# VHH binders against Tubulin glycylase 3B (TTLL3B): the designs that were tried, part 33

Target 1, 358 residues: Tubulin glycylase 3B (TTLL3B), of Drosophila melanogaster (Fruit fly) (q9vm92r272to629)
Amino acid sequence: LEERMAFIEDYQQTQARSLLLYVREHQPAELISENGTIFSTTLDFALGKVKKMVRHAEHYSLDDARIKPPTPAEIVENQTFMVQSTDVLKSNAKFKVSEKVMAEYARLAGLYLDQIESLRPDYRWDGSRNLWILKPGYQSRGIGIVIRSSLDDILQWTSNNQNKKYIVQKYIERPLLIYRTKFDIRQYMLLTITDTKVSIWTYRDCYLRFSSQEFTMDDLRESIHLTNNSVQKRYKNKTNRDSRLPKNNMWSLDQFKNYLRIMGAPDGSWSKTYNGFKQNLVAVVMASLDETELLQNAFELYGCDFMLDEHYNPILIEINSTPDLSPSTEITARICPMVLKDCIRVVVDLPKNPTAAT
Short names: E, the ipSAE of ESMFold2; O, the ipSAE of OpenDDE; V2, 0.75 times the mean of E and O plus 0.25 times the DockQ between their complexes.

## First folded at step 15 (VHH; framework vhh_4orz_3)

Design s01 (from r01 with E111S; at its last read DockQ between E and O 0.81; V2 from the best seeds 0.80)
Fold by ESMFold2, last read:
Structure s01 (fold): chain B 358 residues (1-358), chain A 125 residues (1-125)
Amino acid sequence: as target 1 above (358 residues)
Amino acid sequence: EVQLVESGGGLVQAGGSLRLFCAASGFTFSDYAMHWLRQAPGKRREWVALITYSGETDYADSVKDRFTISRDNAKNTVSLQMNSLKPEDTAIYFCAAGPSWFDLSTGTYPSYDYWGQGTQVTVSS
């Protein structure tokens, strides 16, 4: 129950940010009507939500509202906000305010969004659609993954599928696209555990996986949004697809680096991206150590999936404990056997070279 | 039967260039990442550069932008082009073969299966 209430709060905070993003993205005249059904109190509520998030992120507040149950008035206020903001975002409902007043709200929306994004840079990846991805808690190679926008649908889905132990995560609405097509990067990670230390290894090669379809938020089909090979191999590429995209929907790292050069990315852009992979993986492993019972004298191979933002910064999407290493394309036929061979070389070498790490 | 043989070392003036070569035999060269390491007098061996089986490269900060590693799988050779040499680059340079796994906890490539005997590089001021 506590998990459900925490998610509802996350959803409501995301709705507030989504409304402010929507307001920032449009001209004030587009958002208003003399016959508008949405009043400024909806904007005041969204601004208040985000301002509270800024205060919490800047310093710990002794008055954390999540500790106290909402009053009946606050419950009605939240419900009213959700209905009215949904009408704006989904049904193009208009505000009943003057253009001057709407312009001031747009200025404040920009201000508050800039503040929270400076404190939470990951919020830059969100859009105005409040989309969430629902994944089974046990691995299924992309099977059973769905994307939903409605709070009621999400809650109903998880209730109807409790035996699958679904995880609900914010969907990244603003990924970097290559030729209007979504992709991810498969990066391998090795975790080795000895008596005295945990070592985190990254493989010095990786590959890209593309969607078979052009990216759009207007269609949430898996063939567009789930770049997993197990999903995409069931779909045919769009017939008028950009010819520069790979027919087998995979690029080697060399092909991606060539793309970066053609697009005029500065020298060292890949190096910075790869350093970001390293930093993200260290952070996740270190954050997990106090909650994890580690088996001494063990190793684990992981498949890590990254997206990039528009500045080529990595976004860690998933760490898979049973990565598929079977060759499915000429790309995987090269890298996957090498990952395994090199894993064995590392594992055999560790007991013999306790000082090799220095 | 495994053999890594370095060549191309010598004496060079500061600011000069030198190209090292390593010839490999007795193992499947194309399956390995190839490394250069160096050991200055009185110092521990330090990693210098890597080229993976697929041609990805990595460099120690001290040599980045001055050194270039390359490989020729048809000839089973790896080379290190060293430009803008400094007296601090004086060391015995070793060719090594190992996996392409980077150890984030130590910040280096600590695993190697095979080593060469080394070639001396001396950079005079």
Scores: ipSAE 0.710, ipTM 0.902, lowest interface PAE 0.6, mean pLDDT 85
Fold by OpenDDE, last read:
Structure s01 (fold): chain B 358 residues (1-358), chain A 125 residues (1-125)
Amino acid sequence: as target 1 above (358 residues)
Amino acid sequence: EVQLVESGGGLVQAGGSLRLFCAASGFTFSDYAMHWLRQAPGKRREWVALITYSGETDYADSVKDRFTISRDNAKNTVSLQMNSLKPEDTAIYFCAAGPSWFDLSTGTYPSYDYWGQGTQVTVSS
């Protein structure tokens, strides 16, 4: 219940940001009409919401634990906002305000968005569609994953599938694309747990996975928005997809680096990305250690999936405890066996030589 | 029998260059990442460079942009091109075969299966 409330709040906040983003990205004249159906109060609400977010981010923890049940009045206000904002974002409803007034709202929208994004950089990855991805908690192969925009749909979905322990996450609406195609990076992580120490290991090699389809937000099908091989193997590559992309929908790290060179990416872009992997993984693991009982004298291999933003910052989207290590492609046929062999080498050698010179 | 034999070490002046070689035998070379390590007098052995099975490379910060590691799987060799050498680069350099798992807690590659005997590199001021 608390989680549900927290999600609703998050969804509403995201909606507010999305509306402001929409306003910022359009010309005032395009947003208004004499016959407009959207009132300025909707914008006021959005601004107020984001302003509040800024204040909380600056002075208080945005932890969901502090979320209070809304008052009846707040509920009504939120509902009204959601309806109005949805009309704008999905149906291109127009505001019944003057151009001058709209311009001011746009200015304020920009200001407040900049403020909140400075405090929460991850919000920059969000678009204006307020999309969420629902994942079964026990699934690692992209099965049963759905993308939804409607709050009611999301809540209904989670309610109907309570037994599957769905995880709801904000969908990244502005990922870095390669040749207009969505991709992620599979990075391997090894955890070793001894009586005295938890060690996090990252594998130096990784690989990329592509969607079989060109990326578009106008179609939310899994073939477009998921990159898992288990999903993509079911689909044929579209003919309109860029011919420079691999037929097997995978790149080695070397191929990716080559692409970066071709594209004229800044020097050190990959290093930045890889360092970002490490930082993110440490953060996640450390956060989880407080919540989970770890088995002593154990090791576990994880497949970690990352997307990139336009600045080559990695975005952790998933950690899989039982990654698919099957040789499904020429790429995985090479890296997966090596990862496994190296895991064994680490697990076997480390106990034998704990005083290694390095 | 597993063997790693380093060569190419010697005396060089500061600012000079040296290329080290390591010849491997007795194991499946292509299934291993290859490492260079070094040990200066009175200091602990430190990791210098890595090249994975795929050719991906990594370097210690101290040698980054100066050293280049490469491998030839057909010849079962790994090389270390050392440019802009400094006196602090003076050490015994070791070739090693080991996994490409980086330990985030220690900030290095700590695990190795096979080692060479090392080759002396001396950089004079």
Scores: ipSAE 0.881, ipTM 0.970, lowest interface PAE 0.4, mean pLDDT 92
ESMFold2, look of step 15: ipSAE 0.686; ipTM 0.900
ESMFold2 (binder alone), look of step 15: mean pLDDT 81; pTM 0.811
OpenDDE, look of step 15: ipSAE 0.871; ipTM 0.969
ESMFold2, look of step 16: ipSAE 0.693; ipTM 0.904
ESMFold2 (binder alone), look of step 16: mean pLDDT 81; pTM 0.813
OpenDDE, look of step 16: ipSAE 0.878; ipTM 0.965
ESMFold2, fold request of step 20: ipSAE 0.665, 0.643, 0.671; ipTM 0.887, 0.877, 0.886
ESMFold2 (binder alone), fold request of step 20: mean pLDDT 80, 80, 80; pTM 0.808, 0.807, 0.807
OpenDDE, fold request of step 20: ipSAE 0.875, 0.877, 0.873; ipTM 0.971, 0.971, 0.971
ESMFold2, last read: ipSAE 0.671, 0.672; ipTM 0.885, 0.889
ESMFold2 (binder alone), last read: mean pLDDT 80, 80, 80; pTM 0.806, 0.803, 0.805
OpenDDE, last read: ipSAE 0.863, 0.878; ipTM 0.970, 0.970

Design s02 (from r01 with Y109W; at its last look DockQ between E and O 0.57; V2 from the best seeds 0.69)
Fold by ESMFold2, look of step 15:
Structure s02 (fold): chain B 358 residues (1-358), chain A 125 residues (1-125)
Amino acid sequence: as target 1 above (358 residues)
Amino acid sequence: EVQLVESGGGLVQAGGSLRLFCAASGFTFSDYAMHWLRQAPGKRREWVALITYSGETDYADSVKDRFTISRDNAKNTVSLQMNSLKPEDTAIYFCAAGPSWFDLSTGTWPEYDYWGQGTQVTVSS
């Protein structure tokens, strides 16, 4: 119950941010009408919600705030806000305020969004659509993954599938796109565990996977949004897709680095991205090791999926414990066997000279 | 029989340039990441540069933007172009072959499978 209420609060906070993002993205005159049905109190509520989020983000423990249920008055206010804000975001409903008043709300929205994004940089990945991704804990290769916007749909979906544990995550609405097409990066990781240490290894090669269609938030189908090969191989590329994209939907790292150079990305952008991969993976493994029973004298190979933001910062999406190493393109025909061959080299050589050549 | 043979070392004035070569035989060269390491007198060997089987490169901070590693899989060679040399670059330079896994826990490469015997580089003030 406590987790369900925490999610509902997160959803409502995200709706408030979504409304303010919508206001920031539009000219004040576009948002108002003499016959508008949306009152300024909806904006006051969103601003207040984000201001409270700023105060909470400045505290060490956020868990304390999430376990407190809302009062009945707060429930009514939240419901009213959700209805009105949804009308704005999904039905283009207009505010009944003057242009001068709307311009002041737009200024405040920008200020509050800047404040919360400085404290929570991951919030800049959000858009105005309040989308969430639901992943089955036991079937992760794109099978059974859905994207939903409606709070009621999300809650109904999880109640209809109670014998499965779903992971509910905020969907990344503003990923970096290449020629208007979504992609991810497959990075391999090796975990080795001996009786004396745990070692985390990253493979010094990776590849990009593209969706078969142009990115749009108006259509939530998997062929657009799930870049996994197991999903995308069921779809043909759309005929209006940019011709500069690879027909087999895969780029080598060298092709991506060439793209970065052509697009004028800052020098060292890939080094920054790769260092971010390392930092993300260390953090996740260390969190898991602190909580789990270690399997001594073992090794595990993982496939790690990343997206990038507009500033080439990595966003860890998934870590797969049974990565697909079947060659399907000339790129995977090279890297997949090499990952395995090099894994054997690491495992065989570990006991010989743990300090040598360091 | 596996061999890595370095060449191109010598004496050079500070600010000068030198190009090292490493010729490989007895193994599938194109499958290996190739490294340069160096050891100054009385010091530990330190990693200098990497080029993976796919051509991805990386460099130690001390040599970044001055050194360039490259490989020629048709000739089974790896080279290190060394520009703007400094006296602290004086060392024996070794060529090594190994896997493309990097150990995040220690910040080091795993034990290399093959080593060369080294070539001396001396940079005079």
Scores: ipSAE 0.614, ipTM 0.862, lowest interface PAE 0.9, mean pLDDT 83
Fold by OpenDDE, look of step 16:
Structure s02 (fold): chain B 358 residues (1-358), chain A 125 residues (1-125)
Amino acid sequence: as target 1 above (358 residues)
Amino acid sequence: EVQLVESGGGLVQAGGSLRLFCAASGFTFSDYAMHWLRQAPGKRREWVALITYSGETDYADSVKDRFTISRDNAKNTVSLQMNSLKPEDTAIYFCAAGPSWFDLSTGTWPEYDYWGQGTQVTVSS
């Protein structure tokens, strides 16, 4: 119940940001009408909500469980806002304000968004559609994953599927695309636990997975938005998809680097990305250490999936225990066996000289 | 018998270049990442460069943009092109074969499966 409430709050906050983002990204004249049905109070509400978020982030972690239950009045206000904002975002409802006033709102929207994004960089990846991805717990390979935009739909989905624990995550609406196609990077992580030490290992090789379809937010089908091979192997590549994309929907790291060169990416872009992998993985593992019973003298291999933003910052989207290591493509046929062999090498070597400096 | 044999070391003036070679035999070369390490007198062994089985490379900050590691799987060789050499680069350079895992906790590589005997590189001021 608490988690549900927290989610609702997050969804509503996201809605406020989405509205402001929408306002920021459009010309004031496009947002207004003399016959507009949306009033400035909706914008005021959105600004207020984001302002509160900023204040909270400055003083408290947004993840702080200290979510106060909303008052009845707040509930009504939120409901009204949700209806009105949805009308704007989904139905292109117009604001009944002057162009000058709208321009000011746009300015403020930009200001507040910049503030919150500075505190919460992950919000930069959000779009204006307030989409969420629902993943079944403990399931791998993209099975049962759905994307939803409506709060009611999400809540209903989770309610109807009570037998399955679902993880609800904000869908990244603005990922870096390659030739208009969604991709992620599979990075491998190895955890080793000895009597005295937990070690986090990253593999120096990785690969990219592509969707078989061009990316679009107007169609939320899995063939477009999921990149897992287990999902994509069921679909044919779009005929009009860019010919430079691989038929098997995978790139080696070398191929990706080549692409970066072709595109004129800044020097060190990959290094930045890789460093980001390390940082994110360390953070996640450290965050979980308190919650996880560590098995002594054990190791576990993880498949970590990352998307990239326009600045080649990695976004961790999933960590998979027991990742699929099947040789399904030429790419995986090479890297997967190597990862396994190297795991064995590490595990065997650790007991021999755990303190060896290299 | 597993062998890694380094060559190409020698005396060079500061600012000069050397190319080191390592010839591998006795194991499946293409299944290993190849590393160069170096050990200066009185100092600990230092990792210099990596090239994975797929050709992905990494370098220590101290040699980045100056050194280039490459491999030829057909010949079972790994090379280290060293440019803009500095006196600080003086060391015995070792070729090693090992996994492509990097320990984030220690900032080091795991133990290596195979080692060469090393080749001396001396950079004079």
Scores: ipSAE 0.844, ipTM 0.951, lowest interface PAE 0.4, mean pLDDT 92
ESMFold2 (binder alone), look of step 15: mean pLDDT 80; pTM 0.806
OpenDDE, look of step 15: ipSAE 0.833; ipTM 0.951
ESMFold2, look of step 16: ipSAE 0.613; ipTM 0.856
ESMFold2 (binder alone), look of step 16: mean pLDDT 80; pTM 0.808

Design s03 (from r01 with D58Y; at its last look DockQ between E and O 0.60; V2 from the best seeds 0.68)
Fold by ESMFold2, look of step 15:
Structure s03 (fold): chain B 358 residues (1-358), chain A 125 residues (1-125)
Amino acid sequence: as target 1 above (358 residues)
Amino acid sequence: EVQLVESGGGLVQAGGSLRLFCAASGFTFSDYAMHWLRQAPGKRREWVALITYSGETYYADSVKDRFTISRDNAKNTVSLQMNSLKPEDTAIYFCAAGPSWFDLSTGTYPEYDYWGQGTQVTVSS
């Protein structure tokens, strides 16, 4: 299948970047051993893969963009790379090279990563674990979502569950944390379509959702990684969780802005974040409209979920076409009715009279 | 009967300050975003500032850092503190209530549900 082959290539490219990130994050002496089982060819392969990705990104309009089936030799090279790189990343296997040679590989890893990250800024959100999130296409509110790292597990799992139409996307390994805890931002969007125009509306209020436990990549359970309220309400907060976090796992926007001031975030950080919501949402909607027959006089309300990076740039996670607007906390009891009331005000206008002369 | 009544306008010299007030009645004030708009002679009405139902504030670039919007839900009032006034700020200032949606396509706000009659601000050079 064309989709399966494209995913396998993406996974292998991500593994190459993951290995180079691991090398960049460690001192050369930490990575080597006289009795090491990992050869320099594994590093050569990763560097070559990333260099090819840089060339492809620089010349996108001139490239065929078509995936060629690998040759038998390439299949063996890819398999060898996957085994050896996994041993490094998961089992702390050591390279059998001199410290001087390893230092040169670390320099090259940094150089190539900087190049690809300048062309693909979203790659800065990746870590070294090559994690992927599997989402059911027909379910919402976090039900049935799993996070996996093994290529074989992902392929086997999707094959066993083809009747559920799962979506596979890269997991963001480096989200901004608040008091060591993962969160996302629920931003509402309204799309209105009339005879002559499409309008994209964002709500001037939003809220944050926190997980019940501190963030760690060593444990992939949903109580840590899925910030949906429907998931988190099944868990009680761990006693060692930072006490400054809300017991109901939600903050208002005002509480978040106050946090930004306390932590000394640059002036205008929220304005930068909100402008990034605009950029992300306009791009996604415009792409969708190119593939959609316009329905006159229609409107839809969406729940948009964002994470932030360490520079307060928004990362669009998903757009939910059937957002739950039921109040579940004092935060949602305030914002959800307001969103609905304001949606009606935009869609169903009442006549407006001019002011009377005095 | 819904009513928005502006006050506090007047004549001021350039560099001076004024504080405008808007008193609301006849609707659930705390449910609305409150706006200030202005209309200079011979010009179209323009948006000046917004304070949402939750207290978030936004400003037009031309008034940012000079004007401050605030609200008091207990008194059903919104105010606009205007500092460092310029002759270009001369206008009739209107208070308006409306939804908290923002149109990304046009950079504007939707139709306002309620309007005041306005108060004149005149800034002399």
Scores: ipSAE 0.577, ipTM 0.842, lowest interface PAE 1.1, mean pLDDT 82
Fold by OpenDDE, look of step 15:
Structure s03 (fold): chain B 358 residues (1-358), chain A 125 residues (1-125)
Amino acid sequence: as target 1 above (358 residues)
Amino acid sequence: EVQLVESGGGLVQAGGSLRLFCAASGFTFSDYAMHWLRQAPGKRREWVALITYSGETYYADSVKDRFTISRDNAKNTVSLQMNSLKPEDTAIYFCAAGPSWFDLSTGTYPEYDYWGQGTQVTVSS
């Protein structure tokens, strides 16, 4: 119940940001009409919501445990806001305000968004559609994953599928694309736990996975928005997809670097990305360690999936225990065996001589 | 018998260049990442460079943009091109075969499977 409430709050906050983003990205004259059905109170509410987010980000944790149940009045206000904002975002409803007033709201929207995005950089990856991805908690490889925008749909989905514990995550609406196609990076992580220390290892090789279809937000099908090989192998590549993309929907790191060169990416772009991997993984692992009892003398291999933003910052989207190491493509046929061999070398050989100089 | 034999070391003036070579035998070379390490007198051995099995390269900050690691799987060799050498680069340089895992906490690599005997590089002021 608490988790549900936290999600609802997050969804509503996201909706507020989405509306403000929409307002920021459009000309005031485009957003208004004499016969507009949306009132300025909707914008006031959105601004207020984001302002509260800023305050919380500055001074408080937005952890679920700290979320208070909304009052009946707040519930009504939120509902009204959701309806009105949805009309704007999905149906292009217009505001019944003057152009001058709208321009001021746009200014404020920009200001507040900049503030919250400075505190929460991940919000920059959000679009205006307030999309969420639902994943089965016990499954990996993209099975049973759906993308939804409606709060009611999301809640209904989770209610109808109670036998499956679902994880709801904000969908990244503005990922970096390669030739108009969605991709992610599979990075391997090894955790080793001894009596004395926890070590986090990253593999110095990785690979990219592509969707078989061109990216579009107007179609939320898995063939477009999921990059897992287990999903994509079910689909044929579209004929209109860029011919420079691989048929097997995978790139080696070398191929990606080549692409970066071709595209004129700044020097050090990959280094930036990789450093971001490290930072994200350490943060996640450390956060997990606080919540989990550690097994002594254990190791675990993880597949970590990242998307990139336009600045080549990585976005951690998933960590998979017992990742698929099958040789499904020429890329994985090479890297997966090597990852395994190298795991053995670390787990078996290192303990034999833990004081060996490196 | 597994062997890693380094060569190409010597005396060079500051600002000069050297190219080190390592010839490997007795194991499946293409299945290993190859590393260069160095040990200066009175100092701990430090990692210098890595080239993975796929050819990805990584360098210590101290040698970045000056050193270039490369490999030839057909010849079972790994090389280290060292440019703009500094007196601080003076050390015994070792070639090693090992995994491509990087320890985030220590900034190091795990134990290596095979080692060479090393080659002396001396950079004079």
Scores: ipSAE 0.827, ipTM 0.947, lowest interface PAE 0.4, mean pLDDT 92
ESMFold2 (binder alone), look of step 15: mean pLDDT 81; pTM 0.821

